# Designs tried in a protein design chat: VH-VL binders against b1a7s3r263to410. Part 41

Target 1, 148 residues: b1a7s3r263to410
Amino acid sequence: VTIVYDTMHYSTQKMAHEIAEGIMAEGYDVEMFFLHEDERSEIVKSILDSKAIAIGAPTINDEPYPSIGDLMYYLKGLRFERTGIKRKAVTFGSMGGKGGTPASLGKDLGEYGFDVVDTCEVYYVPDEEENKACFKLGQKLVEEAKKI
Short names: E, the ipSAE of ESMFold2; O, the ipSAE of OpenDDE; V2, 0.75 times the mean of E and O plus 0.25 times the DockQ between their complexes.

## First folded at step 16 (VH-VL)

Design n4 (framework fv_ponezumab; at its last look DockQ between E and O 0.71; V2 from the best seeds 0.00; counts 0 for: pae E 4.9 > 2)
Fold by ESMFold2, look of step 16:
Structure n4 (fold): chain C 148 residues (1-148), chain A 117 residues (1-117), chain B 112 residues (1-112)
Amino acid sequence: as target 1 above (148 residues)
Amino acid sequence: QVQLVQSGAEVKKPGASVKVSCKASGYTFTYYYIHWVRQAPGQGLEWMGRILPSGGRTKYAERLQDRVTMTRDTSTSTVYMELSSLRSEDTAVYYCARTFGSYFDYWGQGTTVTVSS
Amino acid sequence: DVVMTQSPLSLPVTLGQPASISCKSSESLVYSDGNTYLNWFQQRPGQSPRRLIYWVSELDSGVPDRFSGSGSGTDFTLKISRVEAEDVGVYYCMQGTHWPRTFGQGTRLEIK
């Protein structure tokens, strides 16, 4: 399972870690990418080799971060609806204002051919209950991916 | 508590290699990038490269890439930096540092490497 | 490589007076995620570097409010509103936008 994120004040990174723990609790390996540290070619290769992905980014000033846009544009061009694999996806993120990035990313991924099974968004930093929700999101992603 | 503990000081002759270890504790080792930064005596800081322990992905400074290798052992939560073909200019304190997001939040105590004939 | 130029390189300051350190980059530090990855570190004598500021102006946990960062694009400033004895050391700016990550030369802050 491939997790890709960008972050504000590292809240989305914390969410990515909890999602990863949920996936590993189901016995599956996670390959995790931070957009600021990792190159797109490595990320796309991992996504192509995966049946399930999690994509996260925060919202600042009620606009999605541009770095996610580059990745999403590339995924759009790969035309996943034409592949023989119907990949599962979740989206997640933190917000400092209006929010809505996970839902927007989910819509885009759905149009690109992914089966988006759930989203998770928190205000600023996840609390204990929100961390547990992210953990469960990882478990849910694997459960849905097994149906492929 | 997050902690990065480095191996002890080394004295080497020119042309030799040195391998410095950095043992991580207090967090999930594989999720955080580890960078290496060195500081020659009385000088500033120079970034050498970084590794993500999950999968071992590396990126090196161009001027060092022919001589530096970074590896990790996930079973011991340890990263390694090896610098070959040592020169007197490589005399420095070598630091490992973890990133959390965009900045180095925890640093190792430093490892002094002295290259002298 | 992106060159980070600090000024001054040596900064003697009287206790209680303000201090200001300039850092200029050879390229814009605005990354495609909208963040500007300009960081400031403090290295006290005999110690490892310590984080002070990330994203130009965000104070790290436990950093006194007398420290502040500002700037945009290629020009950045670290300010200490009132220098204390504990502030002695070398201050580095670092850019995390471009590979390789690069540091300024360092500014040695000393008490007059």
Scores: ipSAE 0.262, ipTM 0.705, lowest interface PAE 4.9, mean pLDDT 83
Fold by OpenDDE, look of step 16:
Structure n4 (fold): chain C 148 residues (1-148), chain A 117 residues (1-117), chain B 112 residues (1-112)
Amino acid sequence: as target 1 above (148 residues)
Amino acid sequence: QVQLVQSGAEVKKPGASVKVSCKASGYTFTYYYIHWVRQAPGQGLEWMGRILPSGGRTKYAERLQDRVTMTRDTSTSTVYMELSSLRSEDTAVYYCARTFGSYFDYWGQGTTVTVSS
Amino acid sequence: DVVMTQSPLSLPVTLGQPASISCKSSESLVYSDGNTYLNWFQQRPGQSPRRLIYWVSELDSGVPDRFSGSGSGTDFTLKISRVEAEDVGVYYCMQGTHWPRTFGQGTRLEIK
């Protein structure tokens, strides 16, 4: 499972960590990427080798975090629907206002040939219940991926 | 509290290898990148590379690509930096540092490595 | 590699007086997310580097407000409004936008 995220105030990062914990609790490995630390080529390679992905970014100026746009645009061009595998996906992100990034990312991934199974969005810093929700999101992703 | 504790000073001969450890505590070890930075005597800071403990993914400075290896032991929350084919110019204090998000927020105390004939 | 150039390299300052350090990058440090990943570190004698400022001007927790950072693109400045004895050490700028990460040469702040 590939997890890709960017973060501004660490909330989306926290979400990514909880999602990862959920996935690992199910006995699956996680390859985690932070957009600021990792290269697109490595991320894409991991995605291609994965049956499931989690993509997360915060909302800024009522739009997805700009850095995630680069990745999404690249993914669009790869035509994953032609790979013969309908990968499972979840999206997540934090917001300080209107939000909408997880839904936006989910829509795009759907168009790219992914099966978006769920999303998670939190306002500012995730609380304990929201962390649990992220954990469960990871578990759900794995559960769905097992169907492939 | 977050702590990075490094191994003790090393004295090596040219051509040998050195392996420095960085033990992390006070946070979830797995998901935070650990960077290595060194400082030759009286000189500035040089970035060497980084590792993500989860999966062990590494990125190295090109200059050191052939000689540096970073590894981790998740069971002990320890990151290792091994430098081979040591040269006199590798004499330095070696630091491990954690990144929180994109920020270097915690540093180890440093490990002095001396390479001399 | 992005070259970070600091000036001056040596900065003798009288206690209570202000100090200013310049850092210039060979390339823009604006990242794809719109942020500028310019950091300032302080290294006191015999100690590990300590983060002072990130994102050009954001002070780390616990850093006195007499420290400030400014700049944009390729030109950055660290200022100390009133230098204190504890400020003695070497200051480094660091860019976190490009690979490999690179540091300035360091500026040694000393008390006259």
Scores: ipSAE 0.879, ipTM 0.948, lowest interface PAE 0.5, mean pLDDT 96
ESMFold2 (binder alone), look of step 16: mean pLDDT 91; pTM 0.872

Design n5 (framework fv_ersodetug; at its last look DockQ between E and O 0.81; V2 from the best seeds 0.00; counts 0 for: pae E 5.4 > 2)
Fold by OpenDDE, look of step 16:
Structure n5 (fold): chain C 148 residues (1-148), chain A 117 residues (1-117), chain B 112 residues (1-112)
Amino acid sequence: as target 1 above (148 residues)
Amino acid sequence: EVQLVETGGGVVQPGRSLRLSCAASGFTFTYYYMHWVRQAPGKGLEWYARIHPSGGRTKYADSVKGRFTISRDNSKNTLYLQMNSLRAEDTAVYYCARTFGSYFDYWGQGTTVTVSS
Amino acid sequence: DVVMTQSPLSLSVTLGQPASISCRSSESLVYSDGNTYLNWFQQRPGQSPRRLLYWVSELDSGVPDRFSGSGSGTDFTLKISRVEADDVGVYYCMQGTHWPRTFGQGTKLEIK
């Protein structure tokens, strides 16, 4: 499972960690990438090798965090629907106002050939219940991935 | 409490090898990018190595590329630095540090490496 | 590599007086996400570095508001409104925008 995220005030990163915990609790390996740290080529390679992915980004100016744009645009061009595998996906993100990033990303991933199974959005810093929700999101992703 | 503890420093002759370790505790080590930063005596800080949380993806400064290898064992919560072909200019205090998001939020106390004839 | 240049390299300040340190980068530190990844670190004698500020002007938790950061693009400044005895040490700017990550030379702050 590949997790890709960016973060502004570290909330989305926290979400990513909880998602990872959920995935690993189910006995699956996770490769987690931070957009500021990792190369697009490495991320894409991991995605190609994965049956499931989680993509997360915060909302800024009522839009997905700009850094995610490059990756999403690249993924669009790869035509994952042609790979013969309908990969499972979840999206997640934090917001400080108007939300919608996870839904937006999910819509795009769906168009790119992924099966988006669920999303998780958090207002500012995730609380304990929201962390649990992220954990569950990871578990759900794995459960769906097992069907592939 | 987050802790990073470097070990393995010592005095070595030029051309020799040394392996440093950084023991991490108080956080989920497997999720964090880890770094080595060194400081020569009386000099500034120099970043020279980074490793991805899962390992296998590394970045190096040109000054150490080909000679130093950063690695990690997530099962042991340990970061490593294999230093080969050591030079006098490698003499420094070596710090391990983690990044959370875009910042170095925790540093070890450092371990001293002295390369001299 | 992005060269970070600090000035001055040493600074002697009377207790209670302000201090200012400049940091210039050879390239813009504005990242593609619009953020500027300029950090300031403090290293007290015999201690490990401690981050004071990130994103040019954001104070880390626990850092007193006597510290402030400003600047944009390639020119940045760290200010201490009222220097205290515990402020003695070396201050480094660091860019986190480009690889490899690079530090300034450091500015040694001493008390007169």
Scores: ipSAE 0.882, ipTM 0.947, lowest interface PAE 0.6, mean pLDDT 95
Fold by ESMFold2, look of step 16:
Structure n5 (fold): chain C 148 residues (1-148), chain A 117 residues (1-117), chain B 112 residues (1-112)
Amino acid sequence: as target 1 above (148 residues)
Amino acid sequence: EVQLVETGGGVVQPGRSLRLSCAASGFTFTYYYMHWVRQAPGKGLEWYARIHPSGGRTKYADSVKGRFTISRDNSKNTLYLQMNSLRAEDTAVYYCARTFGSYFDYWGQGTTVTVSS
Amino acid sequence: DVVMTQSPLSLSVTLGQPASISCRSSESLVYSDGNTYLNWFQQRPGQSPRRLLYWVSELDSGVPDRFSGSGSGTDFTLKISRVEADDVGVYYCMQGTHWPRTFGQGTKLEIK
């Protein structure tokens, strides 16, 4: 499973770690990418090799970060619906205002050929309940991916 | 509690090799990018190597490409630096460091490498 | 490589007085994700470097609010409003926007 994120105040990275814990608890390997640290070509290669992905970004001024938008643009061009596999996806993120980035990313991924299973959005920093929700999101992603 | 402990430093002649280790504890090692940073005597800090959490996808400073190799063993929570063809200018304290985001949030205590004839 | 230039390289300060350290980068530190990856570290005598600030102005956990950071683009400043005895050491700025990651040359803070 491939997890890609960008972050504000490290909240989205904390969520990514909890999602990874949930995936690992189900016995699957995780390859995590912080968008700033890795080449986009390597991230896309990992996505192509995966049955399931998780994509996260915080909301800034009610818009997603530009860097995650560049990744989404490349995914749009790859026409995943034509690969014969409808990969599973979740989206996640943190917000400091109106929010909505996970839902927007999910809608885009659905248009690109992914089966978006669920989303998770938290205000600022995830609390204990929100950490548990992220863990469960990882478990749910694997449960849905097993159906492929 | 997050801990990073470097070992493997010492005094070595030019042209020889050393392998440094960094033992990690107190966190899920496989989730973090890991780095090596050095500090020559009386000098500032210099970043020189990074490795992706999975153990592939490395980056190096140009000054050490071809001579140093960063690696990790995720089953042992250990980061490594293989240092070949050592030169006097490689004399330094070597730190392993973890990043959270692109910020080095934890550093080891350092291990000293002295290259002299 | 992005060059990080600190000024001054050495600073002697009376206890209780303010201190200010400048850091300039040769290129913009704003990354495409909207963040500015300018970080500050403190290295006390005989210790490894320690986190102070990230994203220009965000205080790390356990760092007192007498430390502050400011700046944008290529010009950045670390300020200590009231220097205390255990603030002695070397302060580094670091950029995390570009590869390779690079540090300033350090500013040694001493108490008069």
Scores: ipSAE 0.176, ipTM 0.691, lowest interface PAE 5.4, mean pLDDT 82
ESMFold2 (binder alone), look of step 16: mean pLDDT 88; pTM 0.807

Design n6 (framework fv_ponezumab; at its last look DockQ between E and O 0.86; V2 from the best seeds 0.00; counts 0 for: pae E 2.9 > 2)
Fold by ESMFold2, look of step 16:
Structure n6 (fold): chain C 148 residues (1-148), chain A 117 residues (1-117), chain B 112 residues (1-112)
Amino acid sequence: as target 1 above (148 residues)
Amino acid sequence: QVQLVQSGAEVKKPGASVKVSCKASGYTFTYYYIHWVRQAPGQGLEWMGRIHPSGGRTKYAERLQDRVTMTRDTSTSTVYMELSSLRSEDTAVYYCARTFGSYFDYWGQGTTVTVSS
Amino acid sequence: DVVMTQSPLSLPVTLGQPASISCKSSESLVYSDGNTYLEWFQQRPGQSPRRLIYWVSELDSGVPDRFSGSGSGTDFTLKISRVEAEDVGVYYCMQGTHWPRTFGQGTRLEIK
C-alpha cells in the first residue's frame, strides 16, 4: 500500500502514520512518500505497483496544498481508468478553516479511475478519536483491497 | 525516547571501503527518512544522502553518488552507509539523522572514520 | 548546489551581551508550497548538531526564547538576546528548499 502526503505542521503526517498503523495491523506493508522529499516518478511507480493508495494534504486558506496539485495533475494524465484495474483509495487531510481537501481529492481520484472507499479530515491536530478514525480508515482500505 | 545509535570508530587505508550502521529505536522505523551528514575535522557539515526505510529508496549527493550506497534492514531497524574507494579527504565524523517533515529532529552520536596512509 | 554563506565565521562575545549571525543563500529559499525551509543548528563542543529554529523563525521545542530567527528570500539572521556560557559552539544555517540540502560554513561563538 502506497501512502502519499504533504504536510504543513505535522498534522497530516501524523494522520498518515495512523493510517499506516491500521494497514500494518492487517498484515500489509506500506510505502510512505512525502511530496517535499520524493520525486514524482518514484511516487507514481509505487502507485502503479499498488492495489491500494492513501493520499493526503492539508488545506491552506480553504484551498488544497499546492504541491499535491502537481501530483494530481500527473495522475490525471496517466489515465488510470484505462488499466482495467480499479485500485482502492482513501483520502485524508487537516484543515484550519472550511476544509474539504479530502473530498476534493477523492472526487478527482474517482475521475482518474480509483475506487475511493472513504475519507478522513481533522481540524488542525488530530485528537484521540480522530487518530482512531485514521487507524480504522487504514483497516477499511485493506479490507476493500482484499476483494481485488 | 527516540535514539539513533551508530557503530564505532573506523581506521581505513586509502582505496578501502567503510560501512557505518545506524540503529533506530523509540519510533516506527519505516515512517521516517534517515539522512547521512559528515563533518571533516575543523570543517562544516556536508549532506551525503538519505534513505526511506519503507521501500528502501535512496537519493545521494551528486559528488558522492558513484561511491556511496545506503541500505536498510527493517528487521533490525538499522540503516547502513557504505563509502567505497576511500580517500584522505573522507576522514570525518559521519552522522545519521532523522527528519520529521523536512526538519532534522534527531541525530546519531557520530562515527569517526579516519583514512590514512 | 545552493551556496549558504554565514558571517561572521568567528564571533567572540561577552557574557550577557547580544549576538547576531547572518546567513545568505545564493537562491531564494521559498518553496512551491509557500514555505521557506531555512533552519538553524547549534553544535556544542563534542556533541551532535541540535536544531534551534525551522521555517526561518519558529523555535524548536525546548529552545530558550533568547534565540530568535528572522529574514526572508535570501537573507536570514539568528540572534541571541543575552549570550550564556552554554551557548558556546558552532552555529549553522541550512536550506532544505532545494536539492540537495546545503549548510553554511558555520559560525563559532566564543566567550571573550
Scores: ipSAE 0.414, ipTM 0.759, lowest interface PAE 2.9, mean pLDDT 85
Fold by OpenDDE, look of step 16:
Structure n6 (fold): chain C 148 residues (1-148), chain A 117 residues (1-117), chain B 112 residues (1-112)
Amino acid sequence: as target 1 above (148 residues)
Amino acid sequence: QVQLVQSGAEVKKPGASVKVSCKASGYTFTYYYIHWVRQAPGQGLEWMGRIHPSGGRTKYAERLQDRVTMTRDTSTSTVYMELSSLRSEDTAVYYCARTFGSYFDYWGQGTTVTVSS
Amino acid sequence: DVVMTQSPLSLPVTLGQPASISCKSSESLVYSDGNTYLEWFQQRPGQSPRRLIYWVSELDSGVPDRFSGSGSGTDFTLKISRVEAEDVGVYYCMQGTHWPRTFGQGTRLEIK
């Protein structure tokens, strides 16, 4: 499973970690990417080799974090619907206002040929319940991926 | 608490290889990058590269690209840095360091590597 | 590579007096996300580097408030309001915006 995220104040990072915990609890490996640290080519390679992905970014100015846009735009061009498999996906992100990034990313991934199974969004720092929700999101992703 | 514990001092001859280990504890090993930074005697700090333990992805300094290899063992929460074709100028203290997000937050105690004929 | 230039390289200071270290980058350290990834590290004799400041001015946990960081773009400063004996060591700035990561030459702070 590939997890890709960017983060502004590390809330989305925390979410990514909780999602990873959920995935790992189900006995699956996770490869985690942070957009500030990793190259797009490496991320894409991992996605291509994955049956399931989690993509997360915070909301800024009522839009997805710009860095994730770069990746999404690249993914759009890869035409994943032509790969022969319908990968499972979840989206996640933190926000300080209106939010909407997870839904936006999910919509795009759906158009790119992914099966978006669920999303998770938190206001600022995730609380205990929200962390649990992220954990469950990871579990759900794995459960869906098993169907492939 | 977060800890990075490195292997002991090494003495090598020119042309040999050295492999330094960095054992992480106190956090989930596969969530954070490990960087390697070295410091020659009386000199400053030099970034060597980094590895992400979840996939083993590496990024190396261009100067060391052909001689450095970073690996990880997730079962032991250990990162390794191997430097081959050692030269006298490779004599240094080698540090592993964890990054939280985009900044360095924890450092190992350092490993002295001496290269001498 | 982004060159980080510190000044001075040697900083003798009288106990109780303030200290200031400059760090200049050859390129802007403002990342695409709007953050500036400039860190300051302290390395006491015989010890590993210790982070003091991140994001130019954010003080790390446990670091005395006599330390402060400021700056923007390409010019950054570390200040110590009142130098103490335990502050002896070498201070490094580091940029985390560009690859490869690069450090300043280091500034050796000594007590007069």
Scores: ipSAE 0.919, ipTM 0.961, lowest interface PAE 0.5, mean pLDDT 96
ESMFold2 (binder alone), look of step 16: mean pLDDT 90; pTM 0.806

Design n7 (framework fv_ponezumab; at its last look DockQ between E and O 0.79; V2 from the best seeds 0.00; counts 0 for: pae E 3.2 > 2)
Fold by ESMFold2, look of step 16:
Structure n7 (fold): chain C 148 residues (1-148), chain A 117 residues (1-117), chain B 112 residues (1-112)
Amino acid sequence: as target 1 above (148 residues)
Amino acid sequence: QVQLVQSGAEVKKPGASVKVSCKASGYTFTYYYIHWVRQAPGQGLEWMGRIHPSGGRTKYAERLQDRVTMTRDTSTSTVYMELSSLRSEDTAVYYCARTFGSYFDYWGQGTTVTVSS
Amino acid sequence: DVVMTQSPLSLPVTLGQPASISCKSSESLVYSDGNTYLSWFQQRPGQSPRRLIYWVSELDSGVPDRFSGSGSGTDFTLKISRVEAEDVGVYYCMQGTHWPRTFGQGTRLEIK
């Protein structure tokens, strides 16, 4: 499973870690990418080798940062439906305002050939219940990916 | 309580190799990059490279790229840095450090490598 | 490589007085994700570096609030409002925006 995130003020990274905990609790490995640290080509290679992905970004003023938009544009051009695999996906993120980035990313991924299972969005920093929801999101992603 | 515990001091001859270990504890090993930074006696800090344990992917400083190799063992939560073709200029304290958002938030205790003829 | 230039390189300070350290980068440290990846470290004699500040101005946990960071773009400052004996050591700025990551030359803080 491939987790890709961009983060602001720790929140989205915390969510990514909790989703990873849910995936690993089901006995599956996670490959984790931070957009600032990793090259797009490495991320895409991992996605191509994976049946399940999680993509996260914070929302600021109801818009995602350019770095996640660049990745999404690249994924659009790859036409994943041609790979013969309906990859499962979840999206996640934190917001300081009106939000909506996880839902928008989910819609885009669906158009790109992914089966978007669910999304998770929190205000600012995830609380205990929101951490548990992220954990369960990771479990759900794996459960759905097993159907491939 | 995050800890990075490094292997002990090494004395090497020019032309040899050294392999320094960095064992992580107190956090999930595969979530965080580990970087290596060295400090020659009386000098400042020099970044050498980094590895992400979740896939073992690496990035090295260009001037060291043909001499440095970083690996990891997820079963022991350990990162290794190997530097080959050692020269006297490689005498330094070698640190592993964990990052969050490209900042080194926790450092190992350092491993002194001495290259002497 | 991005050059990080600290000033001064040696800073003798009277106990209880303020201290200020400048760090300038040869390129902007603002990344495309909107973050500015500048941090400050303290290295006490015989110890590994310790993070004081990240994202220009965010204090790390356990760092006294007499430390503060400021700046933007290419110009950054670390301030200590009242220097204590435990503050002796070398202070480094570091940029994490560009590859390779680079450090300033260090500023040696001494008590007079």
Scores: ipSAE 0.413, ipTM 0.764, lowest interface PAE 3.2, mean pLDDT 85
Fold by OpenDDE, look of step 16:
Structure n7 (fold): chain C 148 residues (1-148), chain A 117 residues (1-117), chain B 112 residues (1-112)
Amino acid sequence: as target 1 above (148 residues)
Amino acid sequence: QVQLVQSGAEVKKPGASVKVSCKASGYTFTYYYIHWVRQAPGQGLEWMGRIHPSGGRTKYAERLQDRVTMTRDTSTSTVYMELSSLRSEDTAVYYCARTFGSYFDYWGQGTTVTVSS
Amino acid sequence: DVVMTQSPLSLPVTLGQPASISCKSSESLVYSDGNTYLSWFQQRPGQSPRRLIYWVSELDSGVPDRFSGSGSGTDFTLKISRVEAEDVGVYYCMQGTHWPRTFGQGTRLEIK
């Protein structure tokens, strides 16, 4: 499973970690990417080799974090619907206002040929219940991926 | 608490290889990058590269690209840095360091590698 | 590579007096997300580097408030309001915006 995220105040990072915990609890490996540290080519390669992905970014100025836009735009051009595999996906992100990034990312991934199974969004720092929700999101992703 | 514990001092001859280990504890090993930074005697800090333990992805300094290899063992929460074709100028203290986001927050105690004929 | 230039390289200071270290980058350290990834490290004799400041001005936990960081773009400063004996060591700035990561030359703080 590939997890890709960017983060501004590390809330989205925390979400990514909780999602990873959920995935690993089901006995599956996670490859985690942080957009500030990793190259797009490496991320894409991992996605191509994955049956399931989790993509997360915070909301800034009522839009998805700009860095994730770069990745999404690249993914759009790869035409994943032509790969013969309908990968499972979840989206996540933190917000300080209106939010909407997970839904936006989910919509795009759906158009790119992914099966978006669920999303998770938190306001600022995720609380214990929200962390649990992220954990469950990871589990759900794996459960759906098993169907492929 | 977060800890990075490195292997002991090494003495090598020119042309040999050295492999330094960095064992991480106190956090989830596969969530954070490990960087390697070295410091020649009396000199500053030089970034060597980094590895992400979840997939073993590496990024190396261009100067060391052909000689450095970073690996990880997730079962032991250990990262390794191997430097081949050693030269006298490779004599240094080698540090592993964890990054939180893009910032180095924890460092190993350092491993002295001496290259001498 | 982004060159980090510190000044001075040697900083003798009288106990109780303030100290200031400059760090200049050859390129802007403002990342695409608007953040500036500049950190300061302290390395005491015989020890590993210790992070003092990140995000230009954020003090790490346990770091005395005598330390402060400031700056923007390409110019940054580390200040110590009152130097203490334990402050002896080498200080490094580091940029985490560009690849490869790079450090300043280091500033050796000594007590006069």
Scores: ipSAE 0.918, ipTM 0.960, lowest interface PAE 0.5, mean pLDDT 96
ESMFold2 (binder alone), look of step 16: mean pLDDT 91; pTM 0.875

